# VHH binders against p49116: the designs that were tried, part 233

Target 1, 238 residues: p49116
Amino acid sequence: EGPLLSDTHVTFKLTMPSPMPEYLNVHYICESASRLLFLSMHWARSIPAFQALGQDCNTSLVRACWNELFTLGLAQCAQVMSLSTILAAIVNHLQNSIQEDKLSGDRIKQVMEHIWKLQEFCNSMAKLDIDGYEYAYLKAIVLFSPDHPGLTSTSQIEKFQEKAQMELQDYVQKTYSEDTYRLARILVRLPALRLMSSNITEELFFTGLIGNVSIDSIIPYILKMETAEYNGQITGAS
Key: E = the ipSAE of ESMFold2; O = the ipSAE of OpenDDE; V2 = 0.75 times the mean of E and O plus 0.25 times the DockQ between their complexes.

## First folded at step 15 (VHH)

Design ll9 (framework vhh_enristomig; at its last look DockQ between E and O 0.61; V2 from the best seeds 0.00; counts 0 for: pae E 4.9 > 2)
Fold by ESMFold2-Fast, scan of step 15:
Structure ll9 (fold): chain B 238 residues (1-238), chain A 118 residues (1-118)
Amino acid sequence: as target 1 above (238 residues)
Amino acid sequence: EVQLLESGGGEVQPGGSLRLSCAASGFTFDDYAIAWYRQAPGKQREWVSIISWSGDTNYAESVKGRFTISRDNAKNTLYLQMSSLRAEDTAVYYCARSQGTYLPRDYWGQGTLVTVKP
């Protein structure tokens, strides 16, 4: 059996909505976030090991880990997204909501703490200068997490996770041979992803959604999207 | 009430052109992505094109270079300019609304028939 990931799985290119508005709004933020979510799911769908698990397992797996994948994507694409500018706009909106008595102080505190955790995570990844290959394998490690409730094929998922860990180790040892402890410094950052609330991530980045549209509805929609539509959208020049 | 109404379908010769329109009402048109889909007799519905609220466009491989999607926000109208039409383009064409380019479609029009006849 060949490697878990090929060179094509290392490429992760986010295309932002164009043109950028003069003033950031919830629609721009939501479109940007949904593009990153789509790119993350497109990345997962292209992995042969992921395809082999079957549609029901795939949907359950992504529902369980989407926030971890999304956060890794935010860190990886922070520059192209101008993530700091988006977070500043979100904070400004929250401060305006407080002044207009639209949100509780306790809720605002939770959201601000989440933003701080997100910034700390992105800063730690930037400081480590995580490369595209390392991001691909970190995403694979969180994707193939066997411990989520309701999963079937957990032994196979665990084997794919172990394979991801081994291939990351091989890469880091060969590429950063003089930095003996680099892998340990990278892996110790992963537990922080589990501390971030998926509900708060949804509120921050998908606030523009109305009605019954939620991440729970978006995930199966994207994963079940017909192949020609899926491919056509990813090859668009936007 | 959200409504999408397609028009502009008809019969054309191979190599001909048609412009389809989708008139939207009951919502803030500027805030939504709108897509074109088609369904040929005996086949499942297939995606043709989409335009985001910001004007970014994507096309199915089979229509690239022949079809152009556009929007007129002042008129709350979506267009599909079809050129170099082929027999396999014969289908009922539908427009569909989405809150974002990659988000589920929530409202659909009734469709307009395009027939490419020799």
Scores: ipSAE 0.531, ipTM 0.807, lowest interface PAE 1.9, mean pLDDT 89
Fold by ESMFold2, look of step 16:
Structure ll9 (fold): chain B 238 residues (1-238), chain A 118 residues (1-118)
Amino acid sequence: as target 1 above (238 residues)
Amino acid sequence: EVQLLESGGGEVQPGGSLRLSCAASGFTFDDYAIAWYRQAPGKQREWVSIISWSGDTNYAESVKGRFTISRDNAKNTLYLQMSSLRAEDTAVYYCARSQGTYLPRDYWGQGTLVTVKP
């Protein structure tokens, strides 16, 4: 019993490297993105329901949904990240690559369309003024998705997702009682997350990963960090 | 070839101080996050501190307020100033490189021993 999320799961504070470079710097983008990824994974790890599913199930869930969690994180943190500035720098770089024949036109078109979809998603979430509680429940709904292939404990995962949906409904009805359609407007944004390409997200934000390393392969590393290690890496107390 | 070389370890009494160094070569030091880890005999390696490419720092709770990480990009050198040393700080200290603060460490030094006498 008890709520799926508590107030401690609403806090989602991202700190950025400083200073922001004047020009495109792949190391700045990768550092910024890795901070968001880490924050998102540790947010998931902090949830008692997630912990109760066991380590193998935890890894499988996060591998299945990391791009959706990351994209929600981008939308939530778009202002503090100066995301529009980062994306503009990437667009300029891609346009230079076309001029110099360094990438195929088909790939660049695909990447540009993904950037546009990402900007549209972030703008729509900002226009709805999605608050921190709503973001936390949306992330929980995405995290506890029972329909990903290869999952065990799908019945329990479905139960947790239904609980997240119920708690979101209760929160919205209590907090936004004059806005009858707010819940529906929020929930219709979720399908767009499934259409975001994890391959392109890696290319945009995690450029320079060596070898055949993907975020999918890094997830067990991030989830296994000791509590002291991730607590120290999350706080910017100095 | 990427190289990380720790130095500055030694024996010290409780409450004493040491400064560790990690000399880096074979890569553009300025562009990477660099961390300190330690491993006591019979224990797993544990994270101590990290400094991002831009100078932002983080510390393990057990060392916060006692240790200070810094970098000198002109000398390609990472430092760890340790003070108020305790017996539990006895370990081999390693530096490690990463492409990002929260990404896996891709290169490790060979370590320097710090011993805090009882």
Scores: ipSAE 0.168, ipTM 0.576, lowest interface PAE 4.9, mean pLDDT 84
Fold by OpenDDE, look of step 16:
Structure ll9 (fold): chain B 238 residues (1-238), chain A 118 residues (1-118)
Amino acid sequence: as target 1 above (238 residues)
Amino acid sequence: EVQLLESGGGEVQPGGSLRLSCAASGFTFDDYAIAWYRQAPGKQREWVSIISWSGDTNYAESVKGRFTISRDNAKNTLYLQMSSLRAEDTAVYYCARSQGTYLPRDYWGQGTLVTVKP
């Protein structure tokens, strides 16, 4: 069998809404997040192995790992997104909610901790100077995780995950031959993704745009998106 | 009540041009993405174009370079300028609202018929 990923799967270019407002509002944040989510799912859809799992399995798989994929996407696109600015804006919005007594002290703590975890993770990835290939393989490893409850074809998923891991190993050995422990160093970051709440991520990035609609319900829509729309690339306003 | 009303459809010769409009009401127009879809006879509805709340645009490959989507927020109106029309562009054209570019469409218009024939 051929490789799990090709060079086409390395490209991961996020297009931000244009123009950027002076003050990042909820719409900008949510739209940006939505685009990242779409890009992540678009990436997944482009993998032949993913396609081979079938629509139902694909949906279940993405539902299980979308938060992790999204977070990796945040890390990878942190500069393009001005992620620090976005997170600061989110915090400011939260402060307004706090002043209005809309959130409990415990909830505030949880949300702030989550934001910290996101920032820390992204910073850690930046420090490691993760390249596009490594991100692609890491996303594949996360995507093809067989240990989520309710999945079908777990043996096949596991096989794909192993393949992703092997290809990553080969890549790192070839590209970073002088750094013997780079593979271990980057893989050890993956557990941090499992500590992040999908619910809080959804609340922070998506609630302003989708209202009461859940990401869980949106995932099938994106996965079933028409090929024309799927392959299209949004461009800035002229 | 949210409403979308398409207009501007009609008959046109191949190579001709036509401008469609979608009048929106019942919601804050400038907060939403609006998309065009079309459905040809005997075919499934297909996506044509979308414009985000920020003005970003996207097009199906089949219409890229020929169609231009735009919006006038002051008039709560979406437009689709169609040029170099082809027989295969014959369809009922629909506008649809979305809270985001890649989010589900939640409201649809009734559609306007475009017929491209000699």
Scores: ipSAE 0.793, ipTM 0.897, lowest interface PAE 0.6, mean pLDDT 92
ESMFold2 (binder alone), look of step 16: mean pLDDT 85; pTM 0.857

## First folded at step 16 (VHH)

Design gw1 (framework vhh_ozoralizumab_d1; at its last look DockQ between E and O 0.01; V2 from the best seeds 0.00; counts 0 for: pae E 16.4 > 2, placed apart)
Fold by ESMFold2, look of step 16:
Structure gw1 (fold): chain B 238 residues (1-238), chain A 119 residues (1-119)
Amino acid sequence: as target 1 above (238 residues)
Amino acid sequence: EVQLVESGGGLVQPGGSLRLSCAASGFRFEDYGMYWVRQAPGKGLEWVSTISWDSKYTLYPDSVKGRFTISRDNAKNTLYLQMNSLRPEDTAVYYCATHWLGSDSEDYRGQGTLVTVSS
């Protein structure tokens, strides 16, 4: 009983690697993205409702939704991350890869479409001026999604999602009482998250992980690791 | 041009049911979330229900949860609201609406359909 989230779940503070290099490179982009991923996983793990589901269910949920959580984090932290600058650097690197025939034309089109969708999503969230409480509840709604294949405890996950939806509704109606359509505008943005490919997100932001390690495969370890151990692993050090 | 046309309103006794429809045209209906709002006599607009473009997310205020069901048929560009166990407090003009059909700061809605719940 009681609220699904507390004020500690509203705080979502990303710190960037220092110093910022003169020319953005794969190492800086991967380190920045890794910090956001770690922050997002720590956020999810700290929720009592998430803890109550058990370790296997936790891993399955995060595997299903990590890209949506990461994308919400990108939108929330876009200014702090200088995301527009990072995306411009990625496009520049892609143009170099085209000149060197390192990527197929079809793959380039897929990647550019993904960058376009990401830019549009982040711009739409900025125009709506989504606040920290709203982001926290949106993250909870995507985290506790019962409709992903292979999940256990689907009825309990659904109850937690309904609670997140109710608390978001109550917050928006209280805080933005004169904006009748705000909740609807916010909720209609969520389906865009399903357009984001986890494979392409890995290519854009997580190039530089050891070998071709997918985020999917390391999620159980991320959920168990302390901050110091995680930072060493995500930078590719051994 | 963008058009939203509500229908299915009428007079019904308390405890009765109605199904509202909203026919959409002039935009890619399948790409946008939809919602219902209502306006009772002398009141402001009240949010009633929301559905995402793929129907994955539906949301209701406590005042209608369990009695109203929002749905959509993307193949027919139609939004629905099934209203059961109607009460006199549900008397209102009901509007379907969508957001992000042009200017980011404006919503689009239809002309509404009147639902009256009385004996």
Scores: ipSAE 0.000, ipTM 0.186, lowest interface PAE 16.4, mean pLDDT 80
Fold by OpenDDE, look of step 16:
Structure gw1 (fold): chain B 238 residues (1-238), chain A 119 residues (1-119)
Amino acid sequence: as target 1 above (238 residues)
Amino acid sequence: EVQLVESGGGLVQPGGSLRLSCAASGFRFEDYGMYWVRQAPGKGLEWVSTISWDSKYTLYPDSVKGRFTISRDNAKNTLYLQMNSLRPEDTAVYYCATHWLGSDSEDYRGQGTLVTVSS
């Protein structure tokens, strides 16, 4: 079998709304996050090994790890997104209690802690200067995690994860030969992703994405979403 | 001020077709994803379709997949919903929406357009 990932899977380009407003409103944040989410899921779809698992297994995997994938995406795209500014805007929004739905003091604390964890994680990744290949392999390792409850084909998932790990190891050894412990430093960041609440992430970034529909519920639809080049023509064909 | 105005609703027989339009203003329409929701009498809001800012991505729930098509013309600031093979259960007020303030409770939907599917 060929490699799990190819060079095509390394490219991960997020396009932001332009221009960036002086004041980052929730609409801008949600749109940016939505684009990242779609990009992440589309990336997953582009992996042949992912396709080989079948729709049901694919759906289960993404449901289990979408928050982690999204967070890795945040880290990878932090500069393009101006993530620090986005997070600051979110914090300001919470502090000013401008939202119709008032959060309890305890909930605010939880949300603030989550924001801190996100910031910390992204900062840590930036300090490590993770490159595009490393991000691709890390996302693959996260995606093909066999330890989530309710998964089928766990043996195959595990094999894919191992393959991702091996390819990452080979890449790091080749590219960063003088840094013997780089692989270990990178991999020890992954547990931080499991400590982040998907519910809070959803609340912060995805409120209003598709109305009051949860990310979990729409994942199957995103994975089945239609992709096409828009040429300005309006068609009634589904 | 964000404004969304839906049109194109009406009475149609089962198996018929309608095309809804939504005229958008007050924001950079071309930068943002849009979606349709509907509300049947006595029921809550139901998601119907979503389209990305660049029309590269469209997604549908199973209830309308294969029957409905969402599209947009950014030059005209207009969102569309082509509805084919309509069913009585599709009867609802249809709303164009954007996550302007990222809240489902926000009034960033239009007044809606009524679609009635009846023999």
Scores: ipSAE 0.461, ipTM 0.763, lowest interface PAE 1.4, mean pLDDT 89
ESMFold2 (binder alone), look of step 16: mean pLDDT 83; pTM 0.838

Design gw2 (framework vhh_ozoralizumab_d1; at its last look DockQ between E and O 0.47; V2 from the best seeds 0.00; counts 0 for: pae E 7.1 > 2)
Fold by ESMFold2, look of step 16:
Structure gw2 (fold): chain B 238 residues (1-238), chain A 119 residues (1-119)
Amino acid sequence: as target 1 above (238 residues)
Amino acid sequence: EVQLVESGGGLVQPGGSLRLSCAASGFRFEDYGMYWVRQAPGKGLEWVSFISWDSKYTLYPDSVKGRFTISRDNAKNTLYLQMNSLRPEDTAVYYCATHWLGSDSEDYRGQGTLVTVSS
């Protein structure tokens, strides 16, 4: 009982490495993307409904949707991240990879199509002027998707998704009362997230993972990460 | 150019403790998350801890959780790993690293410091 999300779940402030380098490099891009990933995972695990599903279900849900959640985060934070500049730098690196015979032409086509879809999604969200409450509910709808194979507790997940949809509807109706079609325009953006490949997102933003360590493999550890108020000292020293 | 210098390794008995240090230079250390990885003899790299740029987030795999503590001092450009309750399987060369790195990428890790846990 109670609202699925509270005002504390609307806060989504991304802090970037500062200042931006004159020449962007993959390490700046990977740090920036990692910060967004951690912020997104911290957001998801702070939701009481998510906590109620249990650790195994939490891991399964996030493995199924982390890329969609990350992509919504990219759209929400596109300006503070200077995402268009980052994507341009990635395109330049891809062109150099062709000259150095590092990637197949077919793979490069797949990656370029993904970049185009990502830019188009972010532009469409910006045109709609999606606010922080709307992003929070869209992320919740994506997170509590009951139709992924292998999930347990799917009836409860479905109930949480329906609750997120209801609360988004109520918010839009109250806040944008003169825009009868705003909810429909927002919801039709969600299918575009299905076009996003988690493997390509890893290649674009998380290159150089150690060994066979994928985002999928570290999700259980990210969901269990410790958070602390900084105090200037190491914790747990013997 | 990026330089990372690990120190503090040595021989310890099982159950003992050791504190590793990593001195960083050539980049803005305070802007980047850092991690420790290790390589046991004849094995690949294994991630053992991560700490965010501001120390807000720390991560540990199950193999070391509760025994190892990562920390950083951004004023001194230094990363630390406190290793308690050491086991023989913790024997490895320990490297500090920044960002995600591939198994063969040496550009963003140090020379390593050897930790040997044996009776």
Scores: ipSAE 0.566, ipTM 0.808, lowest interface PAE 1.8, mean pLDDT 84
Fold by OpenDDE, look of step 16:
Structure gw2 (fold): chain B 238 residues (1-238), chain A 119 residues (1-119)
Amino acid sequence: as target 1 above (238 residues)
Amino acid sequence: EVQLVESGGGLVQPGGSLRLSCAASGFRFEDYGMYWVRQAPGKGLEWVSFISWDSKYTLYPDSVKGRFTISRDNAKNTLYLQMNSLRPEDTAVYYCATHWLGSDSEDYRGQGTLVTVSS
């Protein structure tokens, strides 16, 4: 089998709404987050190994790791997104809503800690100067994690994860030959992703979900979503 | 202030078709994903379609997939919903909305248009 990732999987370009408003409202934040979410899932979909696992397994994997993928995306796109500004806006919005919603002190603490963790993670990634290839492989490692409960084809998932790790190692050795411990420094950041609550992430970035809709419930639809290009091909072939 | 005005609703027989429109103003329509939601009598709001800002992506729940088609004209600030093969269970007030998969806030929805599917 060929490599797990190709150069096409390295490109991860997020397009933001333009221009950025003076006041970042919930609408802007949610739109930006949605675009990142779609981009992340579309990225996953583009990996042949991911496709080979089948729809059910794919869905389960993404449900398990969407928060981590999203967070890596935030880190990678932090500059383009002006993430610090977005987070500040989120905090301000929360502060304004706290009085009205009568949130418990414990909940406020949890949310604020989550924001702090998110910011620290992104800052740490920036300090490491993680490049596009490294991000791609890190996302792959996160995506093909076999240790989530309820997964099928765990052996195959593990193989893909190992392949991602090996390719990352090769890349780092080749590109950063003088930095012997770079791989270790990069990989040691991954556990921080597991400390972040998907529920809180959803509340912060996706506050406008209707009813009982959750990111978890929407993931299958996102993974099945059709692109205009794809639809055009289908209609043209008919 | 976001303004959304739905139109195109009405009475239709089972198996019939309707096309809904939504005129948007008060925000940069071309920069935002849009969606349709509906509320049947005695039921809560449910999303029925989503389209990205650039029309590259569309989403449908299984309940309407293959029957409904969402589209948009950014130059006209207008959202559309083509509804085919309508069923009695599709009877609802339909709203266009700007937010991720439907906001419960009235600030991001129009007044709605009634669709009644009955023989």
Scores: ipSAE 0.725, ipTM 0.873, lowest interface PAE 0.7, mean pLDDT 90
ESMFold2 (binder alone), look of step 16: mean pLDDT 81; pTM 0.823
ESMFold2, look of step 17: ipSAE 0.067; ipTM 0.518
ESMFold2 (binder alone), look of step 17: mean pLDDT 81; pTM 0.822
OpenDDE, look of step 17: ipSAE 0.715; ipTM 0.870

Design gw3 (framework vhh_ozoralizumab_d1; at its last look DockQ between E and O 0.58; V2 from the best seeds 0.00; counts 0 for: grease 24.5 > 24.2)
Fold by ESMFold2, look of step 16:
Structure gw3 (fold): chain B 238 residues (1-238), chain A 119 residues (1-119)
Amino acid sequence: as target 1 above (238 residues)
Amino acid sequence: EVQLVESGGGLVQPGGSLRLSCAASGFRFEDYGMYWVRQAPGKGLEWVSTISWDSKYTLYPDSVKGRFTISRDNAKNTLYLQMNSLRPEDTAVYYCATHWLGSSPEDYRGQGTLVTVSS
């Protein structure tokens, strides 16, 4: 029917704890990551197409793609979050775990490789100077992925993904008309998201959250979370 | 030095209400999400509720949703849990919590307040 996303879905403003502590710690990192996760889930569930798929389908989609959405959010907010500083603090935390003999050498290698891949992804997105509209459509393409096992309504999900792709194409062609290859360069970055491990993301950013319960297990509750409405503008006029 | 002090527990009859408080100090309370967890005898910790730093988001497991309400007053550095329609299975020591990378996970968890629901 109408467009998949509206301008309200482009707004993606992350507010960090202030001021940044003189020594970064797991508590600051977990709070920062939790804010991004809540913002990402609030974004996803506000999309009419997502709402139309129904609660069970919504839960299945988000369980399958939350890590990809989170990673896109990290890239979009990397400067605001001072992500490089956070990753350095995580590396220091890992070194303490080695000293206490808590992690195997194989696990440390896996985690370090994940950190390198994450940093490379964020750097490549920054080099392309991806704007807020482009991020919104990329998140929609990732969210409405029909190829995850166990999904119902896969034909409808595929149609929404195709619609997100069409709207991104239209936006890029109109906004960056002088850059013939921009769409292709953007889309080539998406496969890297499938290389990101949700298990390692939890370990890096969500250690100790809700007693180390998996993000997968809390997805239904996050999607049902109660949300206070922002009232800094006349709500009915927007 | 981070301190979390729970209060407001006690003995209450089934169907009754209690309001728990958690006084926080030693960190910028207004910048951090907060949690209520509980521990019944012989059980591990059970998540009870979560509230974001700005109160914009609140989360509950099905076991307490609709009966418990989490809130915070950032000006007073205080976290609250309003518990209504209490049941005997709600009997536990209740803790407010945040996470800290110290020598123990309990470093930023209070000493708890006991809630007993019985006739």
Scores: ipSAE 0.616, ipTM 0.817, lowest interface PAE 1.5, mean pLDDT 84
Fold by OpenDDE, look of step 17:
Structure gw3 (fold): chain B 238 residues (1-238), chain A 119 residues (1-119)
Amino acid sequence: as target 1 above (238 residues)
Amino acid sequence: EVQLVESGGGLVQPGGSLRLSCAASGFRFEDYGMYWVRQAPGKGLEWVSTISWDSKYTLYPDSVKGRFTISRDNAKNTLYLQMNSLRPEDTAVYYCATHWLGSSPEDYRGQGTLVTVSS
C-alpha cells in the first residue's frame, strides 16, 4: 500500500480577507474561521484513505474531530491569520457581552480559559517550529482517531492512524535525525487538543449561527459538496 | 455601514420559479461568504444556502438542494438565489446575510423579500 499522505497533502495555505480591517469585527473573524474550516475539511476530503471510509464514517469522524483539526489549523496558520490579534478582538467582544450581563461568571471563566488554552497551544506549536509535513501528519492522526464514540470501521481507522504515525516517525527521523526526541515532543501536544471544547470554539469563531445551524449540522453538507480546488491550496511554500 | 437589500420576491404558483437578488454595500463584498436564510410564518429562521467568497463552495440543505442555486457577481456586489420548482413550504421572507454559515450577531441582513408560493 502507498503512503497515507502525499506531498499534495502538505500544502495548507489559508487565504485571508484582504486587507485586514483596522478593527477586527465579528464578521472578519467569522469569515476567517470559516475559510480555515473549509480548508481543513477540504484537506481531509483530499486524502484517499479518508474517501475509502465512506460518507457515513467520514461524517462521523469529522464531527468528532473538527475542533481538533480546526485548532491545528489555527496553530499552523497563526501568523497568516494574526491569531493573537484575532483572539484579542474576541476577548474585547466578550468583554462587551460581559458588560451586558449576558454571561454567567462561570461561563466567562470557561471561555477565557479556552482562549488561553488556544493561545498556549499555538504558542507551543510555534516554539516547536512544526513544519508543514508534521502538521499534515498530526492532522491525519487526529482525523483518523478510532476512540470517538459511535464510529464504524474502527479497525480501519486505527490502521490509518497507525500509518500516519509511522509516516510521521519516518519523516522526523529522516529530517530531524539529530533530535531524537522530536517525535515525542510533538505527539505529547495532541492531548491538549482534547481539552478544548468544540462548543466554545464554535461560539468564539462562529458566533451567531442562525436557527438550528451548527458546525455539526453543516459538516455533512461540506463533505458532500462538489467543489473546485480551494484557492488556498497553493502548492509549495514560497 | 453594511447594507443589504433583497429583492425579487413575489407571488408564484407551485412549480414556478423566482430569482432573488441581494445588493450589498458598505464592505468588501468580494472577500466574504454570503448566505440566504428564510423565515416562514410562525417559524424561526432557516438556513437556505451559502456561497464562499470565491464561489468555489456552495452549500444547500436537503430541503432546497437541486431546486435552488446560489450565485454571486462580485463586480456588481450582488448575491443571487435562483429558486426553481417552488413549493408552498418555500413561502417565507428571504434574507441575505454576510457570513458563510448564518452567523450574524450584528444582524448583517437586509429587510428581506417575501416569497409566496400558492395556487
Scores: ipSAE 0.678, ipTM 0.850, lowest interface PAE 0.8, mean pLDDT 89
ESMFold2 (binder alone), look of step 16: mean pLDDT 82; pTM 0.835
OpenDDE, look of step 16: ipSAE 0.492; ipTM 0.777
ESMFold2, look of step 17: ipSAE 0.570; ipTM 0.815
ESMFold2 (binder alone), look of step 17: mean pLDDT 82; pTM 0.837

